# Ledger of designs, part 33: miniprotein binders against q8h113

Target 1, 357 residues: q8h113
Amino acid sequence: MVIYHRKVVFTYVRAKRFYHFLNIEMVTDFKSLLPVIDISPLLAKCDDFDMAEDAGVVEVVGKLDRACRDVGFFYVIGHGISDDLINKVKEMTHQFFELPYEEKLKIKITPTAGYRGYQRIGVNFTSGKQDMHEAIDCYREFKQGKHGDIGKVLEGPNQWPGNPQEYKDLMEKYIKLCTDLSRNILRGISLALGGSPYEFEGKMLRDPFWVMRIIGYPGVNQENVIGCGAHTDYGLLTLINQDDDKTALQVKNVDGDWIPAIPIPGSFICNIGDMLTILSNGVYQSTLHKVINNSPKYRVCVAFFYETNFEAEVEPLDIFKEKHPRKETSQVAKRVVYGQHLINKVLTTFANLVENS
Below, E stands for the ipSAE of ESMFold2; O stands for the ipSAE of OpenDDE; V2 stands for 0.75 times the mean of E and O plus 0.25 times the DockQ between their complexes.

## First folded at step 22 (miniprotein)

Design T2 (at its last look DockQ between E and O 0.67; V2 from the best seeds 0.73)
Fold by OpenDDE base, look of step 22:
Structure T2 (fold): chain B 357 residues (1-357), chain A 85 residues (1-85)
Amino acid sequence: as target 1 above (357 residues)
Amino acid sequence: SEKVEVEIESDDEFLLEWAVLYIKKLAERYGAEVKVKKKDGKVEVTVKGLSPEVAEKIAEMVKEMAKLLGLKVKIEIDGKEYPLS
């Protein structure tokens, strides 16, 4: 049982000197900074059957392996999504949240809307504490009855803002690009775990679900206001597009300290979720993070969550059990049905909405 | 057009490389030219072709980054010191 306690990897990382010996252009101390990974070499080969043998891919895979082991958060650059699109998503998100409350309510989240749409400030709760943000919740659209009685709760179209009019078409384009990017990052992570590029495209991921939260954090005149409470993400990967001029995201490092996730313009912040922890046989562990509102200015964040199939019964992949064997006594292999967990989370959040309305 | 000049001093090469990357990505975001001069423990980054508003915004963002990371920096806009306090 190699308990990959994050502590044991630290015995190797203690020597700042060891990163000098490996000509690994690692730009970060994992204690104080999140690693920056240029994934452009991986993307250049993402459709090549022999991509695993490419020297540029091997370098990116090594960076992904370290980031996922040590911190579970990293910046992604060289991702191929235009900066104009990334910025326009944020600009249009600001424009929506600046609308009168009555206009935002035209897309109000409701059970009849499949729990899709606008949540007002103070409705979201994390670990029983009220979050100081507003949001639009979006989910992958699916045909009625596709996911049986469980999926019925989320049936319906996404409720896109009608102002600006181009918002829907922009976000649908953005979702497609984030989906493609997430798949390609997971090919690199699959290689980093010692699998083929396609281990995350098997039975549990043939029809990947996605969630998107378009989040607005109101300006505050007080320090340390909780914008989003401390949590791990549930899915596989999260892609965070945020305002460049405000540091609010905090990541818990291996020493238990909160480090700032400073926005880098033109980057995504990427993190791994609890489902990737399970699938990897617990090699890569999701990282606790929170948002602190610490600016008088309004802040936006678009979080794209790349998920398993809706009905996926998530368990460790056989290839990763073989490559990374654990002693049987590790409770890591809890079989979890993704869709059921998502529904339970949505219903719990909505119950809190009704009680506080 | 204005210029922002940033001097960064640190014995941590990882912090230096990260701070240089951050300023490069700021410059890229605003379509600005970047020049970097590196010596052991010290980096000078010059960003050129800025509007006054963008120069001030970059200076403030670099100041905040340096404060959060505990980095020793000097910032100048067109040869005038930008206040760190």
Scores: ipSAE 0.787, ipTM 0.927, lowest interface PAE 0.6, mean pLDDT 87
Fold by ESMFold2, look of step 22:
Structure T2 (fold): chain B 357 residues (1-357), chain A 85 residues (1-85)
Amino acid sequence: as target 1 above (357 residues)
Amino acid sequence: SEKVEVEIESDDEFLLEWAVLYIKKLAERYGAEVKVKKKDGKVEVTVKGLSPEVAEKIAEMVKEMAKLLGLKVKIEIDGKEYPLS
């Protein structure tokens, strides 16, 4: 088992070798497409004290483990959020982005608005290259003073469009549903890592921050337009609600190849982020992804980011250090302060916005 | 009421099941009925109860999915072959 442990640690980016040594049934190697996971058995038992013993939950947990060890991306179906709501979110977002530029600027991002609001096409950069998208940046609202001086710049309400009129109420309902769904998926992921269901609901994690980016990608009449440059997500888990008649999201697989994330109607695409990598003691690795637009049609993507508590100092959880020990060179202590990183990113983004205005 | 028929051929069982699931979810979006028939070496998926506009939309989305996955497919709307170009 000691030999297999070393291979497991080095194989977390090469999950195929790990599954081969365990002699388990492999469904795929995830080279050309992403796994689809029906999580309804997990959701049905998610609040039960004995959920870990349920045969349906065990099956879902196995699928989550395989997906997170390999590609770090998967579709969720059977998630319980109505197709009508998912589509209405995108429909209303389309309606907002179709408004005249002057109307969209009424909710433009400013320091006074807590760095919340609309960003026009062309002001976002990833790795020095312009991202061809527009967006609305939203963050969890919190009580004044809750996160001290570091959180002060992000205080205040989100700037929701007044047109369409029902936008705010719809999106607030949607955010609550995404928060609950993310928490339940993370219970499955906790089980997949060998913990209790609640390892991601501890003191530094039970009051999660969230970020939402409501993104519009203008149609293009040329190939390979960068809608969003390659990156990993910072938090725990991302839920993507995207237009399903266009494929633009690409995910880097374990072989280093970019594969398309074809939208599946009625699903969320779901991926793990950097904080989950740290908390899992490196068992699950966050995944590079990008948006490349080749379509003349306008495309909407509503990305919900489930994070740690704002004040969290993030380090590997003890239970996962015990179950998945690292080699000595990989045990260099890393404590990450989530809120500080978020604020630094927010301020950097705004500075770039001002420079490119 | 129109129907779309998709014939999928692949030795990769996971890829076949993924593609079938994709078509099922697409049909569910439009309240359409789906029938799946397996033949030696291929799968036929039939989507029924469609308007002409939705049938064409489904055919185009299946065509794009198949192109991106490198799947060998044949698509028909009401018995007429849909061009894969």
Scores: ipSAE 0.705, ipTM 0.902, lowest interface PAE 1.1, mean pLDDT 85
ESMFold2 (binder alone), look of step 22: mean pLDDT 84; pTM 0.816

Design T3 (at its last look DockQ between E and O 0.56; V2 from the best seeds 0.00; counts 0 for: pae O 10.8 > 1.5)
Fold by ESMFold2, look of step 22:
Structure T3 (fold): chain B 357 residues (1-357), chain A 85 residues (1-85)
Amino acid sequence: as target 1 above (357 residues)
Amino acid sequence: SEKVEVEIESDDPFLLRWAVLYIKKLAERYGAEVKVKKKDGKVEVEVKGLSPEVAEKIAEMVKEMAKLLGLKVKIEIDGKEYPLS
């Protein structure tokens, strides 16, 4: 008897190993892990007119595509922002939140302050449930009158802590770096969607708004304390700089399971938002995530939200409708005005804050 | 100057690479030297040049990572087993 089956199986196994050796990085399993992407090849070429031809860029773009089609969350390393700056942002934020409430209230959120400033523990709600955190809300500053009547309520400067000293200068430097980093990541995401690098730098996208939430989660002695209820982010891209000695962030994978977003030192956790879902014609979908605190340690999280232009009317981009046509029976296509939604959220959040104060 | 040694055993190559990367980034945060050795389906990661306080912190962070991932590890500080339970 000729053992043909064993010869075929051996040949198949050998071919499978060769395929895995050559393409192992192209196969991912996001059911239990968030992908880690070294974006340094992308950043090295992101200003070059021929960046799309670079082999390193092509590899990063492939990793971005896989992550964004699946879990919508990934770590970025090789981002060029120093560990010293990333850690100092958190250290100075810890120092501020350790101050007495009376000192923190000196920069409390008010309508006169353009809805910028400090929120005390327990006044923020997500989906009707109390969030056990305190925060400083910051928004991009803009000249009086720039965004008409809709933008009027957000006019004015951010309220930065005076203690610690130099907090404002540190955070403004950090925001500039996060803005530049987010733009460059979006160039990679644009390539991943099959567009030019600049599809997210068009007329309604080239002057991005931003939001920053500087969040403190008090330590807890109970399990499963809600630090922040389940939600998706509204904008394009979020960069998370968080304390890395305890895991509290959880993300919902495509199977509906919550997986831990274990902090990797020196990295940002990066995720896509609702506006990117719309712009990509639904190819990349924003991801539910929450913060569940089980640690006695105080935890800081500095979230930077990269958004569209304030005035943007956001709808699927034509190039991505062409590259990734959606089924006609889908009712997910929509057009939204970013600035109006932002202001509605700001006013609703403040009204709830006053009611629950 | 203490060292932390982490022996990792897994049949999942993505989980193994992820865990090694995590330890490398953790060592980089504290300016420590890292050596990685692969033998017989295991990986040993050695982190050197640590103060006793930082060695304990690294061991605890690796322990927590391993628990969350369901990853089989053995952790030692200067040859002394670090408890996993």
Scores: ipSAE 0.652, ipTM 0.889, lowest interface PAE 1.4, mean pLDDT 85
Fold by OpenDDE base, look of step 22:
Structure T3 (fold): chain B 357 residues (1-357), chain A 85 residues (1-85)
Amino acid sequence: as target 1 above (357 residues)
Amino acid sequence: SEKVEVEIESDDPFLLRWAVLYIKKLAERYGAEVKVKKKDGKVEVEVKGLSPEVAEKIAEMVKEMAKLLGLKVKIEIDGKEYPLS
């Protein structure tokens, strides 16, 4: 344990020296751009018991630590998911949103469907403002009664488009790969926080929940149309697969400026959520972000949210309290039940749908 | 077969590396061949094997990237200057 903290600090100090060897001016510009992290060295060692001693893993861990401290957003490359699959997910998503409205309504979101399915344009609200997007909301499927009375609200199968017919099988494959990738990134983040690779995989992530939001942003002829209002993500880790030909996602930097997250083909944009902020004892802060529709062309985005166990009572992990002590008065000490928080969000969104229908 | 040539000038080695990675990933998406020449403060990137439509799309995306990052670039499609204004 003590050796890891010294190696991570030494890699951070060497990386600060590498960033200091990269002129002080580059540190200011690094605040203006999301870091690109090749995680392939981490994935190559993900099943090795000694992974945390590997020099390639130590380098990736040092990059993850900086990204999570400085901006809470980063590009992931070397992730091992084929560019063909990533592009097919976007292509099939475009094909769905191009369908007649009556066909999209066959999978309409309803309470009886466990709040799974299609939301029409203008139904989603962020901070009391209407978002200019349509979506398919998906959640991890679970057996009836698995999550008690709270979980009943979300019970049911995901409502997949029937056209194209291969959409369900494609997305189920994609979800599995995103789940495996998210777990491996969190092992790197656990090491970056000075823990073992497995600190999250204990009580909090034995049965990780996931949310997937398949989002369509209509083309606009006006500037600065809000596609999605400014928010932080609630979960642990988000993987964003977006169209490569439109810059729409904006991230608020530490100086309070909005930085455009230019798409890199074959990369994920990755960000941390509010639950990771809590679990890390506030070492890593979730970052405020928004989407601005600025293209006359339709844009798609598939957001995969990797979450805690549904019933997880999220509090700072003891190992991270020890490594990163804070004064007791920090608001970070709030215990949050993830499933209850998710249900409250879903019900609030649906209440807004009923009021605006 | 269209060719896109990009000259990137910056005193920031990170921005140069990032811009080259961006163009490489654009080219990879379209199955295009990429050649990179690096000099101090300058990088020349050549992308080959494009359709006219894809060449114009890559040029526009590189223009947008350069504008957003404050990078000094020159873009050519088949030896014709692509307008930055």
Scores: ipSAE 0.005, ipTM 0.258, lowest interface PAE 10.8, mean pLDDT 83
ESMFold2 (binder alone), look of step 22: mean pLDDT 83; pTM 0.808

Design T4 (at its last look DockQ between E and O 0.65; V2 from the best seeds 0.00; counts 0 for: pae E 2.9 > 1.5)
Fold by OpenDDE base, look of step 22:
Structure T4 (fold): chain B 357 residues (1-357), chain A 85 residues (1-85)
Amino acid sequence: as target 1 above (357 residues)
Amino acid sequence: SEKVEVEIESDDPFLLEWAVLYIKKLAERYGAEVKVKKKDGKVEVTVKGLSPEVAEKIAEMVKYMAKLLGLKVKIEIDGKEYPLS
């Protein structure tokens, strides 16, 4: 196993010329474009005990390793979710956001609703700046008392739009498929880190939480309106389903430049979160990204966040400490309780809602 | 049925491959047939079996992508040049 130190990978990425000699398919220039990964070979073997030995899996694992080391963002194709379903999710989301404000308020986010439901424009803040979007915040549903006093703040059903009537059943189907896809991508990432396929299915991930944010970005006639401020995602993986006709997502590359994440029709944009950074012993770093509203047309984005167990004390996995040892002085070993972090974020966002209402 | 023909020129082979993939994924959404011819620094992509409305939509999406990437492209619908301005 060649321990690619970050310095050696950096030298390879600087040498645009060297990728020409390897018949490595669509390795996009990580400086200007996000890599595209066909994961269909990984999915074809995802239930096979010997999947790590399959040549198609090995190729996908190599692509995932490069993407997670170099940029922390990639397109996913060959993911097995129908384009009809992906598009219907966006269409139904547009229809909801087109409703009168009074109809959107029927599912208004409240503390009594477990901080689930509709958030109006101008309530979300990122790094102390107001975001120009509206959203429906959804979380994995759980039984009362399952997550103790911490989880009590998020107890309750998701507040689904009643118009269109099929919205709930559509989104529940979509969540299941995104959950299965996220698990299978993480099997590939586990192999890429030199573990078994199942390192992300251990004690901290036996009951993975999820967050889904259904986001609407209003049309703007001004340039450079911040739809969502610059941040990293907190979880393991994010799956982004967005409108194909508008580029708004910006990713900070290794040179510190903002590159546009142009939508590829029928793809997800996938990125890694801060919890995966910790679990990987800091091998894979979450990447700073933002949304700029730059279209006069309304834009939708459905972000699915695949998370750890709600109560997980997130620390580097022992197998990845062994495979990727760090000097003791690296502050990467901060134990983070995921559920507490999520609650703190939710409560902070809601405090801002009350102050700006 | 209409056809969209796209000629792409770039010295960056990765950018060419990405642009070809983008057009393939557009065509796949509509169940359209795609043919690709590669030359050094140049790719010709032909999409067939389109309605007039879908052909125009694909041409506009390719124009949009090319503008964002600074790609030199020529787009034709049934042999008529699609305006890039």
Scores: ipSAE 0.548, ipTM 0.838, lowest interface PAE 1.0, mean pLDDT 86
Fold by ESMFold2, look of step 22:
Structure T4 (fold): chain B 357 residues (1-357), chain A 85 residues (1-85)
Amino acid sequence: as target 1 above (357 residues)
Amino acid sequence: SEKVEVEIESDDPFLLEWAVLYIKKLAERYGAEVKVKKKDGKVEVTVKGLSPEVAEKIAEMVKYMAKLLGLKVKIEIDGKEYPLS
């Protein structure tokens, strides 16, 4: 956080100057608001050899750094994905969830389907509490055998709705755009951490896995219905595309208060996950968030999770250990095998679905 | 076509800027024209070229945003006060 004094105060210690408080620091403190970041300067230069030196990129990187340090959530605008596509994704998802239960069940999540597919309202749990939503679980597809025994249970194609007919093609286009956008945002985050743009594109990160949850929250007549219990996201970065007309997402700020994540039309809500916390050597902390529904209207949320490589053994990156050293007595970072964790979660979630069906 | 006028008052200049951005993005979705006038501690945002349905929608969304953020607002559709309840 950049803090300035109104008048420069000189002291005998010259390692750091005292600065005036910047007028924008109230917003960047994020006690009551999430930051809005126009990333178009970053995207314009993301393949530029000298992107790190571009003044527009430097400004965006500064905003990313403050957002990731203070809250771990921000809106992205200027992202280049058309408003038409963003809205069509939600429109088609509404159409699918409006179908009779028996039609939705045709793509039911099963072990044979690689744990991909539809799950009904009320069978999902977060932190032991029932979530009042329905969903379609989708994962990056990969060839049989690619990830050995660990990945075997998740092999197979996604089960896309056949109604609306164009659903699969539109969603595959959307996923590619979200993947590219996430990678470019992570280039900005890498710069914010003091690395090269490409620290999140190394050997264990350059073939990212992804998860997508296509979520429907039924309308409610009660207050404070849990649509999704409090949690952090596991991966690197999440892009949230949600209905604009009601606010249900809440984010825990640095003071421990819940603040509303009001949807901004045409934006994504973007947040960092647990793997980014580990890779950054704890500099950026993943953020607790929940969905509390007070609306009688049905609400759709399409969450795209950008992850590490499936087989990645995730530990702090050396450059970030150098830039942001931690005390030896703290076990702030773990060595985690991403794919093993994912599969454990998938199997546990499915076992709970069976138990509660 | 109708217009929505929003007068926003806050001691927090970044809350004002955030709210203006929200309204601009909302207007952009409906292809509407936006004019912003700044005053000390106040901002007036005018959104023009709206159908009656969209004008009501925008007014409701602005009202809800303002409620969640604790903003002091005054909203009018074609000069008629939109209730804040």
Scores: ipSAE 0.431, ipTM 0.803, lowest interface PAE 2.9, mean pLDDT 84
ESMFold2 (binder alone), look of step 22: mean pLDDT 83; pTM 0.810

Design T5 (at its last look DockQ between E and O 0.73; V2 from the best seeds 0.71)
Fold by ESMFold2, look of step 22:
Structure T5 (fold): chain B 357 residues (1-357), chain A 85 residues (1-85)
Amino acid sequence: as target 1 above (357 residues)
Amino acid sequence: SEKVEVEIESDDPFLLEWAVLYIKKLAERYGAEVKVKKKDGKVEVTVKGLSPEVAEKIAEMVKEMAKLMGLKVKIEIDGKEYPLS
């Protein structure tokens, strides 16, 4: 048995954990799978002033760092949201999409509804390619006038289905839980980048906007039908709750190959977005992904997007410029206004919807 | 009640660990008991306490997961080999 002097052993163990925590080795073994991260140790300590020192938190943070550097996608388990709620969200969504078309149109997306509501199959396009899905678009509600002229077009309550009757109440509970979960995951990501837990809770980030897309993919009899074309997500973090009996989501790995994101029962699939790329000074980069459908079965996906404050002017955070001064991408050199981009996207999507109707 | 037995073989230890986790989460969905045995070069996962319908569903989902991941598997329901083709 080799016995080290306590000072030497402490220094070595501390360096090893710190080395793992920062993930400074180049490793590419995520070529064919996405990492699975049990975040329960992070959640158990996420409100403690000393969370960064907890051994369980340190382990989770290391896994987050590796996942975000190497692929930008990971499964989250131990998240504290019940499997019953996760499944009920999808079950009620199935029930709504199975309604007659005329019933779904009662909550159709319109300018007067704040661009919130139901979109029929085939009216959404990604990079000029038709997406074979239907959806309900929901956004965080805010008081009239809060976000000035740029936010005015998106004012209004969400249009929730009245059938099933419990839909709104259950979804609002689900959104609150997803918001809290996303914030806690971002505390882990902040630590992974070498910051305090709260770097993503600064003045322009602590009142996050959110987007929810409630998506239905019709069954298909053809191979390789595009359910959703290749894209990156714009915000900070996405939580994906999808049917788990068929695989359709594909993620582009570091080698440029598309790999399947096989649903794991009871998990969220989680990925980082473009705003996180900017805020991290390019250390973490958002990842191309798409939905390719080969299944004759109807499937649903409920995507929750955790964003910055609506009026945030997003630029690299000073702490991450200091910690990682040599990262250069076009995204790290730019400053963007989140709300402006969101509104432009909403208007463009609706204009394409009208053009193809 | 029936059981599903899965034998998994791979030279990639991360892929084996991922696959075992997948089966554990799948079994947890149905409240099933899970036992894992490691042998040289192979992992055996046993899922017990299943209805016949759920056993077949689990076997089919494991088959599809293994296909997508390129894993070598052998699947049995109550000792009867589950077809992979």
Scores: ipSAE 0.664, ipTM 0.889, lowest interface PAE 1.3, mean pLDDT 85
Fold by OpenDDE base, look of step 22:
Structure T5 (fold): chain B 357 residues (1-357), chain A 85 residues (1-85)
Amino acid sequence: as target 1 above (357 residues)
Amino acid sequence: SEKVEVEIESDDPFLLEWAVLYIKKLAERYGAEVKVKKKDGKVEVTVKGLSPEVAEKIAEMVKEMAKLMGLKVKIEIDGKEYPLS
């Protein structure tokens, strides 16, 4: 059966009217709201070889395709990670950031620590502007020499807080679950692009790297303080676990307006990165987003970034070039080595740290 | 135990559905019972089995959500109007 993918040329006809004709429970206007996707049907079939033929998987795949085309951001529910674990990650993160500054400095980020550990407030810069947050930067651990001379810059263990004592074991468990979830979401995205479930498990993703930023946003008495400047994420997929009682994340919609990404309890906010834009042959575009600190209360956010192989030379996948051909004049992004880009970003951020210390 | 009652009014059925989901996920976080009644352009959501502190927290979170989304809402805690201003 040749499933003719009808090119639904979404002519941007006034979005309000078109959603009435597809009996698709599209829960949100993509102009004002991020879509909510229950991925539980996808997860129930994620290990089945015939998952692409399951009716529940087909429905989730259709929701993922729309979200990635129209917004590049969506809520994930039905993700199978316990709410107790998700909340404990945030609770333990608050407890760390409440520690005296001298205790936070026990895990200070340094070059000798492979640029892993605690960054004080005002050290992070986005597009040359100072961000009003503190963070713990974590990266996938790897054996010495695994990634050659480029990888040496990031060699070392993650610097986990010793207070609370259970923090390391909690976060290692959380990282594993986020890794498994990210892989399964990417199987759905691979199907949405008209590939097999496993296109993102090939040569470029046999050993996926990950980054995790554990972010603390101090309380502010002023409006519109930039917690994190406007950017796109570089990787494949981001999973955001944040405090539920404060809206700070802003997403730029297709009209160029900033929409609030209101936290939904028990959900992740998920977004696509620049590497997925490249791999998809530019079918899915990464979306510009920022954080505005607008509460007198301290806010935490745990951002998990699921990445390519560290040494991946990222280019459009052949299957997606075939399914979604572009005109030669639309040079999709130049071949980028992920690890080199990450190192350049880390070194640039650290140079700013030295200049402002 | 206290109850929170939220009336939501919107001509956007998607925004109504999202707001109902938001309140359901709030209630789920606190192990609370949720009842939903839908009418044309209106939804009434009742959350039950709350402590006073949790009821006030849910009411404030719904108020903030409604402000950010430009939603017309009425919020009551145990039949008393929760102030929106």
Scores: ipSAE 0.733, ipTM 0.908, lowest interface PAE 0.6, mean pLDDT 87
ESMFold2 (binder alone), look of step 22: mean pLDDT 83; pTM 0.806

